# VH-VL binders against Large ribosomal subunit protein uL10m (mRpL10): the designs that were tried, part 285

Target 1, 224 residues: Large ribosomal subunit protein uL10m (mRpL10), of Drosophila melanogaster (Fruit fly) (q9vpl3)
Amino acid sequence: RGKINIQRPKAPHYERARVVAVTQPKYPELPKAKSCFKTRAERTQQQQENPYNEIIAREVRNWLDHSRLVAFFHLSSITADDIFRVRVQLHKQNLHLKSYGSKIIEQAVKNTRYEAIVPLFHSNHCIVFSPDPEKTAALLRIVRRVPQMVLLGGIVEETMLSRNQLVAYAQMPGLHAVQAQLVQTLSQAPGHLIQQLQAHQNSFVQVLDVHAKNQMNEETPKST
Key: E = the ipSAE of ESMFold2; O = the ipSAE of OpenDDE; V2 = 0.75 times the mean of E and O plus 0.25 times the DockQ between their complexes.

## First folded at step 17 (VH-VL)

Design la16 (from ha151 with light chain V53Y; framework fv_anetumab; at its last look DockQ between E and O 0.08; V2 from the best seeds 0.00; counts 0 for: pae O 3.1 > 2, placed apart)
Fold by OpenDDE, look of step 17:
Structure la16 (fold): chain C 224 residues (1-224), chain A 119 residues (1-119), chain B 111 residues (1-111)
Amino acid sequence: as target 1 above (224 residues)
Amino acid sequence: QVELVQSGAEVKKPGESLKISCKGSGYSFTDYWIGWVRQAPGKGLEWMGIIYPGDSDTRYSPSFQGQVTISADKSISTAYLQWSSLKASDTAMYYCARSFLYWGDFDYWGQGTLVTVSS
Amino acid sequence: DIALTQPASVSGSPGQSITISCTGTSSDIGGYNYVHWYQQHPGKAPKLMIYDYSNRPSGVSNRFSGSKSGNTASLTISGLQAEDEADYYCSSYTSWSDPFVFGGGTKLTVL
């Protein structure tokens, strides 16, 4: 019984070899695995052509155009649950927390006055929108207790503000209060001026009166 | 799981000092406020004060301002309520509770600490 | 002073629906001054049942619901059960300087 050399199988008979060759399933050449690694450039290009991105970009533009307060935050290791909680709190104050991809933001602000914000969006970020600039103080108060949200800056009344400037803005008396104060100050100014002018006139008249009295006293001959 | 564990019941005399504790676990202790609520026997809930352990920002109800001291040690995730001089009227159940201040709710409560002040 | 007013007591039979009201001033309830509800059984700590007028925390029975109308927040308990017998408190955020206020509490008796 010839030891079947399993290490060097005898070449099959020519006919069998032919059958085996014909019956070998022609596996379609697996499309050369186009390296699923679409180059960062191809991925970026495909993302740019996504009609969905355009829609979102329009949304972002709408938010920017209709907001009088915009604040930019870096998110540091925040959970979805925590974000949700903060969102709810902000919403109570008519503050709208949104998160967008950097590419979407770039597309949204391209060729706009907001293009300067693009560098802020290199990592995980969120944006808070509000139609009311007076809510800046409320916003800062809320986020102060959320260490995972780091304020980067914002836009108030179409003006870009740094973090420090935004904080300073929040500490300022409301525009109406300042205006009221200004009006009060302006309303008092003429009164003060009039008082000062009158004071000088009155003093002058007093001095003249004293002089007149002294002259009258000198002209009264001591009738001996 | 979020849990607040308070120190045990206390029996004291008028004029004595007391410090009770509330230890938080299962969450970031420094990210939430800890409030203290008093409940006298047969009475309703009374807010006393609240502390943010992250920076020790403390706020008191006007009724309890100057009457008690609230503090926290973040290293051991513990908040404290302290009296310098107890009164008979301080007899009550005291609860600590977790809050996000701006929401105005207490979502988790301690089991309570009964303080009895009797001559 | 911001005050929340509750009825001292309410009662109902098993299976019925009862409502507990919490009334504040127009300045007290609105905007950021959301109303919350707590349940407290005798000798136990309060439990949050409803937050922000109508939201239920996880683990709270769907028999509990909250609503708001004008200056009044309401807690409704449907299908009343014996275990629902407890004290119920409403609370609200008030201000930064004095953040919290509780109602006087309502004792619910299940008859």
Scores: ipSAE 0.060, ipTM 0.604, lowest interface PAE 3.1, mean pLDDT 83
Fold by ESMFold2, look of step 17:
Structure la16 (fold): chain C 224 residues (1-224), chain A 119 residues (1-119), chain B 111 residues (1-111)
Amino acid sequence: as target 1 above (224 residues)
Amino acid sequence: QVELVQSGAEVKKPGESLKISCKGSGYSFTDYWIGWVRQAPGKGLEWMGIIYPGDSDTRYSPSFQGQVTISADKSISTAYLQWSSLKASDTAMYYCARSFLYWGDFDYWGQGTLVTVSS
Amino acid sequence: DIALTQPASVSGSPGQSITISCTGTSSDIGGYNYVHWYQQHPGKAPKLMIYDYSNRPSGVSNRFSGSKSGNTASLTISGLQAEDEADYYCSSYTSWSDPFVFGGGTKLTVL
């Protein structure tokens, strides 16, 4: 592949601009006027956008604070009918599809532990929020038939998960099934109960990481 | 094991009312749409309407809007199709079927309920 | 109304491959609206054979395959067997207010 010709600049008319600059009086009126034009336009645009953007950023922050499941997707071109169908279907599973501007996301997560998610929003995207981390499997089942939504990763119980970690989390048994397996293990090998019943999210995330890595190493690539 | 069990065959006269049922088992009933499909004798399949039992969101084919009522009782995992006044043209086999997605495939079907309306 | 057109009948001999077509009257088949295929033996409920153009549900023989080309979806049955004799219907999504349409059905006869 050759180089992209994005570096072909249109030749600036610098000769005309330099003649204008030389012929102008050394009086500072022009520099002041030029600066005022930029400042005025920037101030007007910023003042008109910031109040609405701050309200929406607080909405995003409230979703992040009250959702035990957050999933981030790249969003390809999608018709209004298709996104409507997806939103309704997700909503029936207590999954809430939202789209926000990247600047709003930056405002919402500024000064929080979630600032690391900002790079995920450089391109067209959407976010799914839910209070129910048990609904991760339902989410993935729905979006499997929506190729315009490509999973990037998520947050479960305040723990950041990659795409593969989130998929592995969804394939694990529910919390009751995991608890049932621990009770069965206790009956067979009680000496390891404390190690397995530690309630911190780090232990659960580590199990998901091992499971996700094993799936990555053994997976046959046939997804489309 | 996913199963949809429909009520038994019905023989009715024009003008009578009728309510037939479809009971789902082996899955989370409130997480799936239940659709009703009509098949007149010797004819093809024709969708009638669909319901989401979890919130009772119900949609009808334009051909059947106002002609039948679709409902569900999620406490007993049962969907219903009912007529207030049957016509001879209502003679058909009626199937219920489930779909996870509103726009999706019907992956499991009931055995069908034959409704015969004759004078 | 959006319609799906299927041939009324097709026939084939045991061991042969046959194809049943399903053509839309608009770009519904050629777009992102998914096509599904159902098999119905006489007196029995329909059974899902293919969903989303080409995917087989668990328990469906790999002799059944689906594809699309332009505004036409196709169901192909390879290694035709007597048990494949049935009616076959395609179905697609159309709109939120009227989400389902069935083709008229195709009677497959195994000679």
Scores: ipSAE 0.406, ipTM 0.676, lowest interface PAE 2.9, mean pLDDT 77
ESMFold2 (binder alone), look of step 17: mean pLDDT 89; pTM 0.927

Design la17 (from ha151 with light chain S95T; framework fv_anetumab; at its last look DockQ between E and O 0.60; V2 from the best seeds 0.68)
Fold by OpenDDE, look of step 17:
Structure la17 (fold): chain C 224 residues (1-224), chain A 119 residues (1-119), chain B 111 residues (1-111)
Amino acid sequence: as target 1 above (224 residues)
Amino acid sequence: QVELVQSGAEVKKPGESLKISCKGSGYSFTDYWIGWVRQAPGKGLEWMGIIYPGDSDTRYSPSFQGQVTISADKSISTAYLQWSSLKASDTAMYYCARSFLYWGDFDYWGQGTLVTVSS
Amino acid sequence: DIALTQPASVSGSPGQSITISCTGTSSDIGGYNYVHWYQQHPGKAPKLMIYDVSNRPSGVSNRFSGSKSGNTASLTISGLQAEDEADYYCSSYTTWSDPFVFGGGTKLTVL
């Protein structure tokens, strides 16, 4: 009976981790009393922020700010070679695959609109960025064929989407197509209304004509 | 509708140069790979090479490396297969085919170009 | 030359199920789930029937199915019809430097 290592609990399955992350009660952050006395240890720990991490965090933020499509993936037992293969395919579609540490992500999104994504990064993960939201379908097409990449969710046009919502989004006709369809529908609407209005009038006139013809036929005296 | 249309049959002599074409339509030509596949008479399919027209990334089978040149003109949605000097052994049907992924399937094929090299 | 091994020919009667095997190595069929099957009628271009071991493209009959075990992939055609008479080729991803390999092809005869 393998001793449950209580000291380092195995990270829950990514699905469970996601549920836990979503169900975690948001406790109001107690107003951090600005205790002026940042202990020397806290200052030194803050100073030991590896300037390198700050640079990377800034990079992550830049990617987030300039991307109209962001997708988050869990990586399951993927090799460097596999990642390379996928990266090349994604790159051809102007999709940029990046991997960052959880701490870097936390630092990057702290006090930003993206803070809600932090719970997604408790395991081995990667992020795909794109300036083009229309590439969502291409992204999904590629990653569906890579079982080691599990889609967790994403951001499209500044909106956080679940996995299912992303899939649904990818199936939607492009914005231009929808706009074109809308314009077409709107352009047809007045014509249809006019036709319907005219149809009723025409029908009424036809009925009246038939009635008039029938009355004229009845008034023709049978000249015996 | 997605379509790949290849150039017509060619009859050539050994030593002559040849360039055959494959024109794609009905899709974004720059977003898919175009592969070339050879089939000798009565033989199986042989992968020759592949090109990504979006950036002209070209890759060859080791067996065909240096033997042929694959190129593309994205402005006219056309891929090319070229020989500098034909051999009798080059007699075959040549197919172009579309692939979304470098390791992926060929989902659409051209009708094929028959190349006959005879003295 | 890395070649996938297929039987030269298989035959079956209408309504029967037949299976075509494709055997490779741990570096191709055994290494990846990127095995594809093509149907080719005489004088025609190949047609994709199965991709990624078991997936059917749109418009392909559900009579065609694919599977893989170890280094061997299999194409199964159920309810064999006369129109199924053709050459069948398997293909697989192999390496980054040489991504595509085809099998030798199998001639299917409907008896």
Scores: ipSAE 0.673, ipTM 0.846, lowest interface PAE 0.9, mean pLDDT 86
Fold by ESMFold2, look of step 17:
Structure la17 (fold): chain C 224 residues (1-224), chain A 119 residues (1-119), chain B 111 residues (1-111)
Amino acid sequence: as target 1 above (224 residues)
Amino acid sequence: QVELVQSGAEVKKPGESLKISCKGSGYSFTDYWIGWVRQAPGKGLEWMGIIYPGDSDTRYSPSFQGQVTISADKSISTAYLQWSSLKASDTAMYYCARSFLYWGDFDYWGQGTLVTVSS
Amino acid sequence: DIALTQPASVSGSPGQSITISCTGTSSDIGGYNYVHWYQQHPGKAPKLMIYDVSNRPSGVSNRFSGSKSGNTASLTISGLQAEDEADYYCSSYTTWSDPFVFGGGTKLTVL
């Protein structure tokens, strides 16, 4: 009971009879190294819906939700000591180096706009998270001198960027100017709607002004 | 313009304490390591230690571990090299230099502080 | 500690090319591409000339170039000029706990 978690039950009768899953103890947070780099036997167990998959996927989801910068890298052969010094250097810039299995990433981004990133994790990889998108330039400056990390692309302000787009983002002068440009780009579709709403509001104000001049207590909406 | 300005020359006696300074300007002081390099008269360069002022992460060369103290005050963009008890063998030119990466190059150097310890 | 070996001196005539070697081990120059070269004129602070084996900082003449083969890095100065007369030091990353090592220095004399 509770050995295998069934994500989508086939019948409502099972849900009423199998409430044991909702009474499971809360799982603690796990260290990245323990969760991401397990033995072969532990990897096979993860594919059978290991109970730690939800905890690790929730960790990934929390990082994705609270990071305004996410960068994806292919990771070539590197010693534990060398990745440690890189992790320490990145951390000093509020850049957080993580690695997760592709199954965990798939669980974390399922039914979201980020589902397209899952193929990036078929090979050896790492991810850098940060709440500070202005640290993109610092990130690239550091990893430029770490040949084992090859930039694949990223997410800035919840928008997926290719490698070239992320590099261009980091090279733009004036961080505030870059932030303003990014907000404008992300808001282009809503910006068109705002323009139409403002025009409609101005038309509605004109109707009210005509009504007030006539000193009648009537309103006549106009289509514009 | 990036600049590292060190405190002036010092003449001391053995057993005295000393604290010399290195003030950084023209860059984000807390985002760079500051290293200290010794050069005895007529000799080569010798790495002493390094500090990251942003979090005070400090590392020493084994040759200087326990002989000096490296510190920083990020509020005034200044790193320090300090002796509790000077020896005649401490007579040297002392440079501070910055590095973006712990494993990187020293791209800017201070002008040096000459310390003379003589009885 | 001078773990990196450099010749004590080298000399060359104006307009010629000169090469300064820097030999370490598989734990520093052989294991990493974080070899740097510094120029020091008498009474002056060192100046970075080459970083990461072969890269020139802004403001450094393209007459300066760097390379590495196995455990030996090389600094080459072409079109030698009188102002190039100085001491030259190599350095390398080593380990996290003792990250830096310098060469003993090479005095370049322009004849």
Scores: ipSAE 0.728, ipTM 0.874, lowest interface PAE 1.0, mean pLDDT 80
ESMFold2 (binder alone), look of step 17: mean pLDDT 91; pTM 0.934

Design la18 (from ha151 with heavy chain R59K; framework fv_anetumab; at its last look DockQ between E and O 0.52; V2 from the best seeds 0.00; counts 0 for: pae E 2.3 > 2)
Fold by OpenDDE, look of step 17:
Structure la18 (fold): chain C 224 residues (1-224), chain A 119 residues (1-119), chain B 111 residues (1-111)
Amino acid sequence: as target 1 above (224 residues)
Amino acid sequence: QVELVQSGAEVKKPGESLKISCKGSGYSFTDYWIGWVRQAPGKGLEWMGIIYPGDSDTKYSPSFQGQVTISADKSISTAYLQWSSLKASDTAMYYCARSFLYWGDFDYWGQGTLVTVSS
Amino acid sequence: DIALTQPASVSGSPGQSITISCTGTSSDIGGYNYVHWYQQHPGKAPKLMIYDVSNRPSGVSNRFSGSKSGNTASLTISGLQAEDEADYYCSSYTSWSDPFVFGGGTKLTVL
């Protein structure tokens, strides 16, 4: 009984080979699983006008409209945990960390005074919002200790500021402090004016007194 | 100037309750964390817990969870550390300290409160 | 319990430079740049000397410096002075649930 060479099976008879060839189930080539990794470009294209995007864009506009402090950051290799830690610290200071897609931002700021911020959103970015511009110093203090957050610029009191300008702003005495100083200075001004006015009056009175004394001395008849 | 002033030394018996205080001044009390640190006689520093007086968010060390209560009264810029029932092992110096960040340094410290628990 | 390891004691002569090490793990010193150093004189409260590995608070002498390599942080005191004799503690951020850990402390003696 010839050892069936399992390693090189003899080619089947041509008729059998034909039947096997015809009966081979043509499994439809599973559509090459388009790599679930939709290229960033495909993800960007399929963002059809999702009514959801409009809602988010409206939210962004609302944040912008109600914020007196807005800061833009680039995020470099930051983990979710890191973001969470930072978010909590910022929140304690009434600073709200948000992240939005570039398209949403574009939609949100289209035809607004904030349209100039669109170029800032080419990579991983986040935005910090606050109703209190006095928290700029606190913001900078926090983010300085987070190397993954790189300050790009911001908006303070409806004014666009560069990174350097924002840093400078944070170093300035608070508006209230400046106002207090101004009030103090102004409050001193009347005192100084009064002093000056009084000085002139006093000088005038002195001159009059001298004159009166001189007249009295002239009217004292040399008794003889 | 930033200052943390703690309550005076305490001598207590086991089983008694105690509440010590830390008053902050010279800064916005609600914008900084206040931590409590224990130091047993001749021993090192042990972190007990921390509170944010602005919203009373409080965190405890696992070793001290359930053993003490940390609280704050922002109206008088005061933080508290309290025991419901003292043990002899609670004998230590207790420091309050200020920190800007939850993971941050303690930049200002109180003078400490010595608590002695003896039968 | 996560503990940072410090030498129990170090000594140096006036004018010398000494280094105190603080060793942790990848979950604390190795994971974050939030390592701090405190000086404590006998009967006094601790004083912050270094924060975030290498930063000096205002009023702290430039003789104090901090560094980190891997899971080990170091405090270096240059130009050692008698007043530097104290206990030194390192601390580190660890996790959100248990954020702070101290080292065991190092007694520095100036000889």
Scores: ipSAE 0.684, ipTM 0.850, lowest interface PAE 0.9, mean pLDDT 86
Fold by ESMFold2, look of step 17:
Structure la18 (fold): chain C 224 residues (1-224), chain A 119 residues (1-119), chain B 111 residues (1-111)
Amino acid sequence: as target 1 above (224 residues)
Amino acid sequence: QVELVQSGAEVKKPGESLKISCKGSGYSFTDYWIGWVRQAPGKGLEWMGIIYPGDSDTKYSPSFQGQVTISADKSISTAYLQWSSLKASDTAMYYCARSFLYWGDFDYWGQGTLVTVSS
Amino acid sequence: DIALTQPASVSGSPGQSITISCTGTSSDIGGYNYVHWYQQHPGKAPKLMIYDVSNRPSGVSNRFSGSKSGNTASLTISGLQAEDEADYYCSSYTSWSDPFVFGGGTKLTVL
């Protein structure tokens, strides 16, 4: 790697800042219009043997574990300038736009509750992560104005939501109003049931499991 | 209720400095861009510049680059427009306005600050 | 610093429909759908009436509608009323480094 052609200086004081800045590996987004987030068949086979794929898959799992909001989008052809502008505006709202190869997503969610998301990544896609589920309305407000990003669905507080459910969630009042509605719903339960749930943690898990099986009802979000 | 309240009218002489303010309330101040728009008497609207108070990211119209300074103090939810040396041609109404995105759809505007510069 | 062309004035009678045009280039109105319209009464701040070509903010009458064809955006006001008499400005996103441009304004006269 001879330094012959390019006359470029490095960023000033890079060596003194490297220890402070780097806490998570990040990969810059590449300016490829189509197939940006899609692993090609030839590279997929090579990626199965590459140890960096496991490191990247652990990064994806870390994002999933630390994000209370995850949203999945189909990504139509978009210029590098336009996606950069969208990424900057999302970032200002603590919304983090990422893309990963489908094999990496598959490895990251294997043997997890999230295996159902794998088919979403067989086409051009992007993912938005955030620790702030209250930013769902902001996310949808931003992407509504970006026709190239088409919402497929998401995860809020570990609950998988369809496109329509996520849109409905974004229209709900803030966290305080959701907490008030949850208290109202629980207060309608019979006194014996409330008392038994307080006494048996395993029984409380069973009640949550019954509510999770009725996934089409959005009034009582639960975690597993 | 979202509100942008600007500082009062100013009468100044050429060469004087001036700093006018725009205080936002009823929303998360650091999550919205604040833009400054000029309107000379009897004239149209001119974009001057925009700031994101959350990280102080600032952009200026080329027509106003170097003529004004845009800043914000997020601790008091206030944006500023500042001149180091006023000119008679700076006589105008100055509006602040907010936008959620960098696409220029300013949904709430301050009441305006009239700046008059005369000898 | 004005790059968008609007007619200087437009007039109409109460109940009539009128259209205000805003013509730019392929670098602004022709290249993006971030085109907005503002209403300004004398002595008042501008009010956002239409954003992204055709969307109405909450509280804006459905008598106001917007459209775009090529490099020209249009604001249409149906059922013209006396309170619609005002100045109207279009604006457009242009580029990241110099993001906005306004039209020169159109004075709408009712009656």
Scores: ipSAE 0.493, ipTM 0.749, lowest interface PAE 2.3, mean pLDDT 79
ESMFold2 (binder alone), look of step 17: mean pLDDT 91; pTM 0.931

